Miniprotein binders against Putative (5-formylfuran-3-yl)methyl phosphate synthase. Designs and how they scored, part 5

Target 1, 236 residues: Putative (5-formylfuran-3-yl)methyl phosphate synthase, of Methylorubrum extorquens (Methylobacterium dichloromethanicum) (Methylobacterium extorquens) (q8gek8)
Amino acid sequence: MSDIVSISSARPRLLVSVRGPDEALTALRAGADLIDAKDPERGALGALPPETVRAIVAGVGGRAVTSAVAGDGTGREIAAAIATIAATGVDFIKIAVGGADDAALAEAAAQAPGRVIGVLFAEDDVAEDGPARLAAAGFVGAMIDTRGKSGTTLTSLMAAPQLAAFVAGCRTHGLMSGLAGSLGLGDIPVLARLDPDYLGFRGGLCRASDRRQALDGARVAQAVEAMRAGPRADAA

## First folded at step 2 (miniprotein)

Design C14 (from C12 with R6E F9L R10E A13Y Y16F E17W L20E Y35L E36R K43R)
Fold by ESMFold2-Fast, scan of step 2:
Structure C14 (fold): chain B 236 residues (1-236), chain A 81 residues (1-81)
Amino acid sequence: as target 1 above (236 residues)
Amino acid sequence: SDETVERLLEQIYHLFWRAEDLVRSGNPEEAWELLRKIFELLRAARELSQTGDPEQADELQRAIDEATRKLTELQDALSKQ
């Protein structure tokens, strides 16, 4: 669609999860490509209040792609949450998709056509046909994240070939792909080689690597630099 | 320190990723070099976990044991090539 935003590029984009407009501006100023509204105090996919999401969208002012989590509910609960978050003006809406059947997935995607990204958790069984099912349901993207346990990262839960297969599946079915899950700066070179459309960060870019602490603009800038270097950083 | 053990575990898993990539690209000798480095880092992590904060010791020991199992599985797989 000509009226939808695309995050596809020749290099992975940096997605930074922020808890409010001040952090959104910190991430934007440091060079983040995507600003994601997410409440770290409310689990792995905590939704921020719609007013806070609207403030983030207004503060970003079209200078970066925006997204927000609608949550991990099911049925009518998730449909209403998607509609609420869609009304804030974000470009993309993220929802958890584990355990949903094809009809439920299609209903969720239909609440905001061209804007819904499905989140799969690495701790759950990430089915090989996941991207195919999400694409068939009308999703525009798929991503893998973690539930955010201490000492448990995406790369500790899923092997590189498994994540490469996920990214390839997304590409085959025309989905944007994202990888996230307690990632640190050291994960960037190896994950960038898999060519996802974006890598998502929160804790690794906060003070003390604690997702509940303040976002650290210097760490965001370091991540931006590492993303720009991409696979070339390890080629030397 | 416990924070050092957590950093070592992050490095260990990053090296697992590189080793798996090397196996896939047909570079088994380089993969074996990374597995040897992982073994050394696991030894260091285990030693440090014994002298660290007792409150975190059980959680870190479980993480080290999990990484040790992954190393053994990858060594076995690579040995059969």
Scores: ipSAE 0.000, ipTM 0.158, lowest interface PAE 20.8, mean pLDDT 80

Design C15 (from C12 with R6W F9L A13F Y16L E17R L20R W32E Y35L F39Y L42F K43W R46E)
Fold by ESMFold2-Fast, scan of step 2:
Parts: sequence; C-alpha cells; structure tokens
Structure C15 (fold): chain B 236 residues (1-236), chain A 81 residues (1-81)
Amino acid sequence: as target 1 above (236 residues)
Amino acid sequence: SDETVWRLLRQIFHLLRRARDLVRSGNPEEAEELLEKIYELFWAAEELSQTGDPEQADELQRAIDEATRKLTELQDALSKQ
C-alpha cells in the first residue's frame, strides 16, 4: 500500500538555476524545490558574486533548498572559492571535479563538510567509479552537467543505461544524485524514471529556451507539474 | 537566524535520506559515519531554534520533530544490522 509515499519518494526534485534574487523568487513561487545561484554568462559553472548569492539566500528565506556554484578553478583557487560561497549561507556548494586526484577531492570537501556537490561533465569520460571516489572524499552529492554552449544536451551525450548506472552508483555510495545539461521539459519523463534526487534546468525554463534570457515562471510551473506526474508522459 | 536553522534542517534531512539509502543498500558502516555529521548539525539547529522568530516556532518545531523521528528510525535500523 502507501502508494502516495511511493510516488512522492520516486519523484526527483526540480533544481532551477537563477542569476539573481528576482529570478529566485520567480522559481520559488512557481514551486521549484532547489534554487541554484549560477551566472549563465560565465560558462558551464559560472560563479555569481558572493553578495548576489547572499541576496538570493535572503530572498528565499529558508523556503527552499539553495545551492551555488563556487566554480571550476584549480585546487589552490577552488578552496578559497568554496569558503567564500559557504559564507553566503547556501545549503550546498557545487564545484567541478574534473581530473582531480583523491587528495584534492578530500581537501575540497573538507572546506565545507556536508555541503559540497561534485559536478562531472558529460563531454569528459565520466568514470564508473566517480560516485565512489566522491563519496570517499566526503562529498554529499554528485551530478552530471554539460559544458556545451548551445544545444549540446545531456541526453545526446549519454545513453539512458549510462545515466542509470551513475544514479545507482550515487545511491550505493550514499550521495545525492543530479542530472542537468541543456534539458528541456520533454526530458522529464525519461530522466525521472531513473530516480535521481534532482533534475537541473536553466535554458529550458527561460524565454526562447535561451539560458541568457529571463527565467519564465510559467515554464517552471510546467516543470513542477511534470515532476509531480513522475515518469508517466500519459499523465500530462 | 531562522534562515540558518532552516538551512541546517534541510542539510539534516538530506543526510538522513542518504544514510537511510546506505543502510538499505547494505552499507551500514558508511551510514554510521554520516551520523556524526547529523548529530553535529542537529545540535546546532536545536541551539539556534531557541532564539528564533516566534512566528516560525511551530513550523520549526514540527520540522525538528520530523527530523528526530527519522533519526530514531535510522538508529533503530542500524542497531538491527
């Protein structure tokens, strides 16, 4: 029995990347589960200024989980960036993990224990042991995103079995799992079936599906409804 | 601040979910490692909740009670391993 509990636990959370407090409130009011502070003008993992992140956190006011990108810098720079973003009060901090060795991963996670999510890019070789390594280093989550400028999508770069293996690896090692990368509303039913903890969106929820355009609250609301419907397209 | 308490509670719920999943997947020792962090965050959240906005007191207490229930369930599951 307990079909309601099963449906609720099988639903991924919607993460919406926002460039400022106005967009954060738009996403929050539309029902987004996670509000992610990210600068779309600064590449795949562009960090917003810390004061902008603080304004987002203050505006959300504890009504949703918050995260922020610390960046994709080197080991020397990334430690300072993590500490800076941690001071803003966000719940989670996202960093690119790339080719970092285990010592560097452990050092990064130690800068904000219980708060660091590692980002792997689909265009790179996503190692089968990626989740295990991140968990061993002290990360709380792992996600896949894309570096692509325009139209390069997660689903075009990785097949469903590869994505399923990543999500299963995260679950086995106690990590929160996320999937992102130029996703559109049509990707929700397929990816929700894989049962990640969250799906991340920016461009697909903006006007003209352009990540540099303004966030569209109606599209966020549509994504929320699609997430509630779960992996069943027929429910739409 | 209340925002800090809510941030801590969300982190606690996340870690409780991860620890539960670790137990269910046959990794109870890794779940026990997460318990140390959960205890630290829980202690901080409880302390800060004492000085919060009275308007949020009931909502915060319900969230703390739910976290406590989930923590108790996790402790019980681990004791049976």
Scores: ipSAE 0.000, ipTM 0.181, lowest interface PAE 16.2, mean pLDDT 79

Design C16 (from C4 with W36E F37L Y40W E47R R59E R62E F66W W73R)
Fold by ESMFold2-Fast, scan of step 2:
Structure C16 (fold): chain B 236 residues (1-236), chain A 81 residues (1-81)
Amino acid sequence: as target 1 above (236 residues)
Amino acid sequence: SDETVQRLTDQINHLMDRAQDLVRSGNPEEATELAELIQWLIELADRLSQTGDPEQADELQELIDWATRLLTRLQDALSKQ
């Protein structure tokens, strides 16, 4: 058995939400670890057309991990939406999971085994058993996001102990953990200290910190640099 | 649970297949980025083995050993390009 702790790779990865292949290439060139296909005009649940997602996947060309939003886990068509997005070739598929019962969650995860990430919204009071429920349903990851319309940040909606409990719950149940929600570059040090697997950005990396404006490659590069300066695993 | 081990296994297999395809097609820089993500998933499995359900610990260690061997082979291939 390998001593994995000695490998020294513990740091948050950067997820950047993009609206098309040009922004995907901008994020990729700046060093983003995950390229997430998401329609900023439709809030946190905005699925891009499958053709746009395919163009993003093709443009990235295997040079980064890709994900895409499929929609709301309570929606009638979510199983079909997951299957449609899975067919684009993305590595991971994100669905909102607030309000979905356990049977609906299990059905959603079964559409793309090992590929589905559940999104919980900070505005909806994230339950302590959220990670456990998602893991039991067959999800690969869980993340917290904000609905984003008000510009209210994750850190203003959830206290550090609540975020730490979420990250710990994900770790306990073998889920990837993500934190997102109107984050800016200044949020990186405090959130990196909580040791999530990734931090997700859109608006904070766009011109004027506006999610509907163009992605700014220089701001993506600054985020990459800040992530690399984050906490590392070391001898206890 | 068995489902957790299967999820991590499926993720690592998917990423490893993509990374190996990139190495074969002459894209070692891109393959290196996927290798780093595979390492991240191995570290997730290691954390779960230490802090999660003790009944899963043996299965997770088998996953870690398997994935580490795969990643080592990928990293060796990358170091020769």
Scores: ipSAE 0.006, ipTM 0.356, lowest interface PAE 10.2, mean pLDDT 80

Design C17 (from C4 with W36K Y40F L44F E47K R59E R62E L63F L70F W73E)
Fold by ESMFold2-Fast, scan of step 2:
Structure C17 (fold): chain B 236 residues (1-236), chain A 81 residues (1-81)
Amino acid sequence: as target 1 above (236 residues)
Amino acid sequence: SDETVQRLTDQINHLMDRAQDLVRSGNPEEATELAKFIQFLIEFADKLSQTGDPEQADELQEFIDFATRFLTELQDALSKQ
């Protein structure tokens, strides 16, 4: 079996964003650790229809952690979206958190206690107190993603020390940490060394590296192998 | 957050039971995928234990130790199939 014998393995998990149950099974068979329901046709935080999310959850059948995007709304709209996605049976729900005050963050987290992950965009300048604020509001995780999907990657927008500070802030406040944003396979060694809980991919694992093209199971398998060869292999 | 700790503990317990059922019913491939999911949740729970309230950390750490032992035994059983 793979070297999943100790919690001290310190390797990040692979999150793969899928548009439907067929892609979810492709990612699962290739060894993805998290299956994320996201509509690539509807921007950076495109929510899939709830019935599609339910189909993904049913197809995965508890064999991987599941998450789904609820959206980039405010007030009553985001609260209703969180409740709708929570009802699908996904393990975690992702929402954008830029510009929200502490009361709005707490209200959002309260719609699905213990299940909400906050998404911060690299283009918006990630505040140093971001993880602390999300933890205080009741979020279980925080992640950084990019709005632009035309070749502007997370690593081109944020330097390694800034990403390391974000991951450390999440750890200090008991949050799951994620890094995503037009990542390719070549980004894995650098980002794995920062020890986030997961790295998120879509376009880099699709045919022609196009997020609107079909997910490529061989590329998912390559990402899984690269994650396994991460911090421990480099440290040797 | 007590609710997060309780939810994670309940989820890990449910998945451990499911993994044993899959091994018992001759579904080692599905049990192997579930073992990965269990490991991920144990890693998350361990991070919460290290950064949370010290009064709750001891109880959570006891559970993590139990779940880690279970996972090791599950992986050993799967390697023999």
Scores: ipSAE 0.000, ipTM 0.324, lowest interface PAE 10.5, mean pLDDT 79

Design C18 (from C4, 13 letters changed)
Fold by ESMFold2-Fast, scan of step 2:
Structure C18 (fold): chain B 236 residues (1-236), chain A 81 residues (1-81)
Amino acid sequence: as target 1 above (236 residues)
Amino acid sequence: SDETVQRLTDQINHLMDRAQDLVRSGNPEEATELALAIQLLIWAADYLSQTGDPEQADYLQLAIDLATWALTRLQDALSKQ
């Protein structure tokens, strides 16, 4: 019962993907709830160098929740990447889970207990039992993202009932839920109605809506306002 | 130490906020002074990393990394006004 009150509080939160400590400070000052370390030049799950991630963590200084991408490798490679990113001091570590079997999922989660979030790609047909499998393996959260970053938006790949089922599955199994994937400011009212724990942005908050351009503090502030206002805001 | 890193981080954040305000207001002289102050903080952090407690070297390196990024961005912003 008390969990219902907690879940409704300040949700969904805004996650902003940053490429360095300067952008982390821009996002933090504009009111972002979560700061995510991610290299936009290296695909959908590009890991930043660990020294850059440590600089981001230091710059945030405990004022926001932090996360970082460890990548999409397998076996020993992903285990080493998780350990490396865990050592930076981030709160959460994100990895691609793809077609991994249950033993591989459990091994990945064990590298940083209570800190690993699994990323599922919308293009890969998200299984209905995805949240259940990730929870059983020891993951703390699950999210959906897109690999395509040039106009292939999450909402173009997955219908609202599919996204709602994913969010509900996470809730049922005690996972944090996130939704991301080439989102713009206009996606906030639609996706906020599904009540995920967070919405993740990069390109839509950068100059010219280009994920390789600099983060735009004014756009971050607009996103913060839209998240606070929800679907029943002044303009809704 | 964590406290030393936090103090340096707070000071760098303050200087970055001031630098962005000065770039926006068209005051390059004061922005240049802030860039020099950030550089001095980098040198101070580097010195402490070399002569301080070896167990704190990693934390001080984080402060140096942050200050270096901040200085680079401030210099870039100054060149774009």
Scores: ipSAE 0.000, ipTM 0.100, lowest interface PAE 24.6, mean pLDDT 77

Design C19 (from C4, 13 letters changed)
Fold by ESMFold2-Fast, scan of step 2:
Structure C19 (fold): chain B 236 residues (1-236), chain A 81 residues (1-81)
Amino acid sequence: as target 1 above (236 residues)
Amino acid sequence: SDETVQRLTDQINHLMDRAQDLVRSGNPEEATRLAYAIQMLIWSADELSQTGDPEQADELQWAIDLATFALTRLQDALSKQ
């Protein structure tokens, strides 16, 4: 009876970025809400091969929401990548949106209506009209991530009021909002207070907090517990 | 804000249609994933209803209620598989 969340107190969902089906099952078993296919060896938004994405989707088997990175190419190149990733059966498709004009953004979103999430990088100046532009183009969501591979965190690059303004902009324009970027377990209570739809993790949930190391199921379980406990909860 | 409410409503309806088609075509596992995605969008719409333009709160709340009803029916259908 209480299957549907229609609540004024927002709770972020946990998105875990995985490099293959084994890590997808690790994240799923630990209770991750979203499984995101992303290649940590190919920069900040590395696309996995489509066959690897299909294997992740098959392994998840409908037990969690899935997403995949299509990449960070130019407007016309990214359109083809979106179509390729859309064919794998993922629920959502993530693309980098820096430098694209409004026509290119609209063309990208049109390749998979209702499925495309735009990624803005914290190291770039995140425009205050970012959510408005993405919504106008037909995107379903927007998120902030970092290009840094070595643990430069979102919270070290952007102040809480800037992140809150981004989340509010997404709400105003009917977008799902996500926050990611070398996050650790200690970032959960702080970022949860901003009420994004999801928080995205990779490196902070891997051995030695290294995104190229194996995903650690115990760390995923700790993150799930912290998310379920709410914004002010102690994660320990 | 009218455009935002319409866009969000259309988005929820599109995902619901897709999920129901998956149930009918014998893909209940994929429909279950979409049910969760729809629930997240309902949450987003509820927040917009609470913090957005009061003049549109009733229209958005009706869309939320309709989507919530449709999702409940989808979840019931999935539980009978």
Scores: ipSAE 0.000, ipTM 0.190, lowest interface PAE 18.9, mean pLDDT 76

Design C4
Fold by ESMFold2-Fast, scan of step 2:
Structure C4 (fold): chain B 236 residues (1-236), chain A 81 residues (1-81)
Amino acid sequence: as target 1 above (236 residues)
Amino acid sequence: SDETVQRLTDQINHLMDRAQDLVRSGNPEEATELAWFIQYLIELADELSQTGDPEQADRLQRLIDFATRLLTWLQDALSKQ
């Protein structure tokens, strides 16, 4: 009778990448925790048009946390892209951070304080100090994704100890941690054991496991079940 | 760090502004999903406070107190709907 202020939450959360408001509603109805606006036809970090992102935000109507990709540009280009996506009303904005120096990272984070997540690609050798650098620059989260979407999965590129070190580094520096990269339903038990804040999916939840095909609500529901019923909470 | 506290504070303020707007617009059920994420930030701040120096721990505890009061307000507002 004493814990009214505390809302219990299961971790990790499920992030589903959607290409429009219809898919956003499909993911939301199936129980996705985070709805991510991303264009699967424009590479690993393809930005949707701002009008499409606004439609996704409006359709979700606050019923889930939202994010959107702003891209992988540099300097003034990425600053303008972050500002444009921030204006849509999404909670978080995702940008690529590989190869950027500390000044560029700080400038990007400053465009939307409290809202920018850095994406590191597994193919590019994720540095051990990656989370520390992003935190110092003002990022609120860090995630690992894969650039290739033709069967090269996160778990084939990085071993569990490396992923565990990344997640631990994020927690040490006050960042949300995310893991993504051509993941399938079978990856959930292994990656959930590492206790990231979220796991990100697109292709594994689409028809034929093809990221360009329609999102399958039944597969989203299966992922939600697997996230909530995965490894026990005491298995750290 | 000061930077970490500021970052978490900005994040909580953004989510709370959205939650307040949803409550005021008559969509209080939709504000409930944001409450889950505010709770996550409280848990993250608490973990960070456990191994830092005393001054950093104090600043993180103040952030936790602030976020907890926001969450209490949200739950109270939802119960009145």
Scores: ipSAE 0.012, ipTM 0.442, lowest interface PAE 8.9, mean pLDDT 79

Design C4a (from C4 with W36Y F37L Y40R L44V E47D R62F L63A F66L R69Q L70F W73Y)
Fold by ESMFold2-Fast, scan of step 2:
Structure C4a (fold): chain B 236 residues (1-236), chain A 81 residues (1-81)
Amino acid sequence: as target 1 above (236 residues)
Amino acid sequence: SDETVQRLTDQINHLMDRAQDLVRSGNPEEATELAYLIQRLIEVADDLSQTGDPEQADRLQFAIDLATQFLTYLQDALSKQ
């Protein structure tokens, strides 16, 4: 890999959230495009210990794009968290951006230029100018996720036109776009039509569709095939 | 059932893809036939959403909303051919 990481826009890429290096290897072997380090026991943006993130990066060994959650703190706290996660060697760093003013967004992005992705929560009302503001601040990507407290999915919280507008806004402003939030395999054909750069999964790829259960390599492989088929899939 | 929800969602998506191809290739009569078929599947999905569990209903509603918006686009595109 180089200092510049590219994700092909020909079809959505599969992002799999993992809690450690063993799950990272499971996802990698099954064909996941992005390996995301996240602690499912600590909410929607739970940061793993930096040593665990380093172990994931080392295990992946440049064979996939990596990302890690730095959390949802503010000001000095989030700046320190971004710097700590950046030091692990991950390609991208994810932070919550809801409620932050433009100066705070710019300060956060400046902690790791070229590497910061902003996470907006579906429950918090995603503003139409969200992508524009993140791009102006120096972010490289934007995504929508769910907090997961109510157990509701992204598709139950946001209508298709709202998600389409978000993805289009990201494209207009040169941002990588992602969609996530309690997604299952059945959401792939519908969301792939919106043409985001990636779809993010955790619970839907685990045993019993439970985010706290073990990652299921067979489900990851099914998701990979569904991503490759895209909205043109002839399967019924 | 989960299998029925998945099958309906996949079928609606497949038909939308075919309709897009037909519009692009200038086949408005065939695209019109697909518009009617998509509408019928929306009605089937809507009926299922009213009798199923709430989580499956929400996923079906998303597919229904997307397909409904697509039909509006498709009918506008067909009127301009």
Scores: ipSAE 0.000, ipTM 0.313, lowest interface PAE 15.5, mean pLDDT 80

Design C5 (from C4 with E33R W36R F37L Y40F E43R E47W R59E R62W L63F F66Y R69E W73E)
Fold by ESMFold2-Fast, scan of step 2:
Structure C5 (fold): chain B 236 residues (1-236), chain A 81 residues (1-81)
Amino acid sequence: as target 1 above (236 residues)
Amino acid sequence: SDETVQRLTDQINHLMDRAQDLVRSGNPEEATRLARLIQFLIRLADWLSQTGDPEQADELQWFIDYATELLTELQDALSKQ
């Protein structure tokens, strides 16, 4: 059925960050595996209005996995944000987790059991025990993103062995793993070899490679094709 | 699917209820949300008409018309502030 969710067997899956329902349909039609609701005008973890998130969820209509950013607040602010985003019907909720103690992490995860993904920023010295701490707190996934949007990519901030250790840590502790951070199409073969559960894109799939410009369906389709091609001749 | 249509209907109804509450106050953010919902519904109706469910496309046209009317009223209220 056209309105039934079908997950790609290709690994990693492609996550596309969209600013609204029109871009969600563009990404869905081009073959994106995960549709992520995020406001590109508000930094790395800009939350969209809940009504916009609801419209994205409705438009996807179960044809892809959905996620949304709740933000990077603390205490009651982040708890309320998680509850608000959870009510939209997204499958997963993303929050920043840098600097939080274990009690705060557990409280955040408890707001939407089985649905919260923790975002760590590459610029903030990702701790080697990060995946273990998030798993202990009740998170279902962990991902690395970048705070900077000036073209400083994830791969310029973290070496391949460090990224591999993060992905391995997630698998050891039963977490879904994601990698993102100003990625372009050329990063796909390199990062696919690390076998994360997903790769996240925004700017690299927009016109002029500008995250504030419109999403380019042809670029999304190219990313889907690159994910399906796997690690190429570099396989070992 | 029936489940997808029900989910879509529920989400649209929630947005419409909120939009009606704000029409008299003239909220620019709500006007923006309604405009995006209209664009979403137009694209979804177009997709359904091309790929397999013309009846659902026709049902979505009702929501497009309704949302467009509310957006027009909200924009009129904003222009009078």
Scores: ipSAE 0.000, ipTM 0.088, lowest interface PAE 22.0, mean pLDDT 75

Design C5a (from C4, 13 letters changed)
Fold by ESMFold2-Fast, scan of step 2:
Structure C5a (fold): chain B 236 residues (1-236), chain A 81 residues (1-81)
Amino acid sequence: as target 1 above (236 residues)
Amino acid sequence: SDETVQRLTDQINHLMDRAQDLVRSGNPEEATRLAFAIQLLIQFADYLSQTGDPEQADELQYLIDRATEVLTDLQDALSKQ
């Protein structure tokens, strides 16, 4: 925790989705703030095997905040998946929250208090009261991602005022906020201006910008530099 | 907002209490996970202290100082196990 001040000054933080411990070390060495365990071959919220998540956590060794996807669905359906992922030692657990009622959201959050982040998909209508509902249910964070990975980006699906309203709603209700969805390096200055807690990447940091190919440490380092520059890079 | 600060204060206090209980009960693995959650929420409290309502800055700084002290104590306790 000697780096608590450094992490705070690096806003917005860079979240990198990795498929295994080798990629986790690549992202960590390049300066990623959050290491997220996610299987790119199983859709937008593909859960990795728990053993792979444990290997990622062990490899990171407390040098970065970790998260992992527990999968799709909320409430009673997802409870066992949340418990399984919670046991791996990750700091935060990501679940999809579209279509769930308030009771189901509360039940999901209760499986790992203070650790559950709700994922809303841009292709679905993101409700204006989304952050308020997640906060009331006991979630620690909320983020927007894209379900499709065919080249439709977050910025193509949601206008800047809608994204700004989401981030502001998270702040108002005491949630961490994240933005993700087929993002490239060029999206960093415009999204950094909205002041989310983190920006999430996978495909834009892989070889050939292909989420199924290997993570590229040089691209991660470029993203870190762009995060440090923030809105100033676009203003130049 | 006052509501955001109160919610954040309650959340950080709850996680601190749970982390200390887990160390005392011999569950250092889960205590370590909660320590990282506390660290991330301290960052959010710092952001609000710098960019939010100036009247709440002292309250948030007190929370940050207390949470940082607890976090240091937890790390010391975990290193001894």
Scores: ipSAE 0.006, ipTM 0.281, lowest interface PAE 9.4, mean pLDDT 78

Design C6 (from C4 with E33R W36E F37L Y40F L44Y E47W R59L R62E L63Y F66A L70F W73R)
Fold by ESMFold2-Fast, scan of step 2:
Structure C6 (fold): chain B 236 residues (1-236), chain A 81 residues (1-81)
Amino acid sequence: as target 1 above (236 residues)
Amino acid sequence: SDETVQRLTDQINHLMDRAQDLVRSGNPEEATRLAELIQFLIEYADWLSQTGDPEQADLLQEYIDAATRFLTRLQDALSKQ
């Protein structure tokens, strides 16, 4: 039926955020490389109920890499949330890391070693040493997303050299890198040229480009093709 | 699942063969990109080893160890070009 991860040699991989198992199967059938469990009604890092995440993992059945957001809490709250989400069987767990000190980062990563991805928001002060700090704390990856969902895209908030520096920092420190934030299909060529490990989508792949509307399998398939064509299609 | 694990190991093997060809043909930039993809898939396979069938866990771990050694040699070769 489906491979765990696309055999395509093109980078980046496509991550699709889904609100439930039906959308997870839609994304899987259309060729998404990573399926991310996220509640679009609760902001950029809205955690789905653990039972919903378990249903997504079960529905995917190992046919794609899975991730889930554990939220943007702090201290004991985020530690408990990470442990709860880890128990669902997802491959990776995403948490907000902006403003956290090194001890807090290390404590969070320790809840699920080798599985935690740190999310930095473009609207916040994105530290230049972010990747280095996350790697030192034991994170497996880092990504940038947008907090606002009014149509302000990642590329309008951060210049290409700044995004390139982030991706390079991740690579230097052995982290998986991701870029997301109100992205549309038209953002793929410029962001793919920066060579992140994945690009994350929700609203741009939903009906009417509305993140609260149903995921559109045809748009997911179009994104898959755009990722496959990648930076080589734009080469001079 | 066993079928899922087999697909993943087949994919990693294919990419490793491709990366070796690219190094031999003098295309280190493309080989470096594939090395990064191989790293990502090895990490996923390692996770499956930790949560999968106990009877097959040792065999998958032996494969992961071998693939990791290949990746290290590939990265070393690329750093010398």
Scores: ipSAE 0.000, ipTM 0.117, lowest interface PAE 18.5, mean pLDDT 78

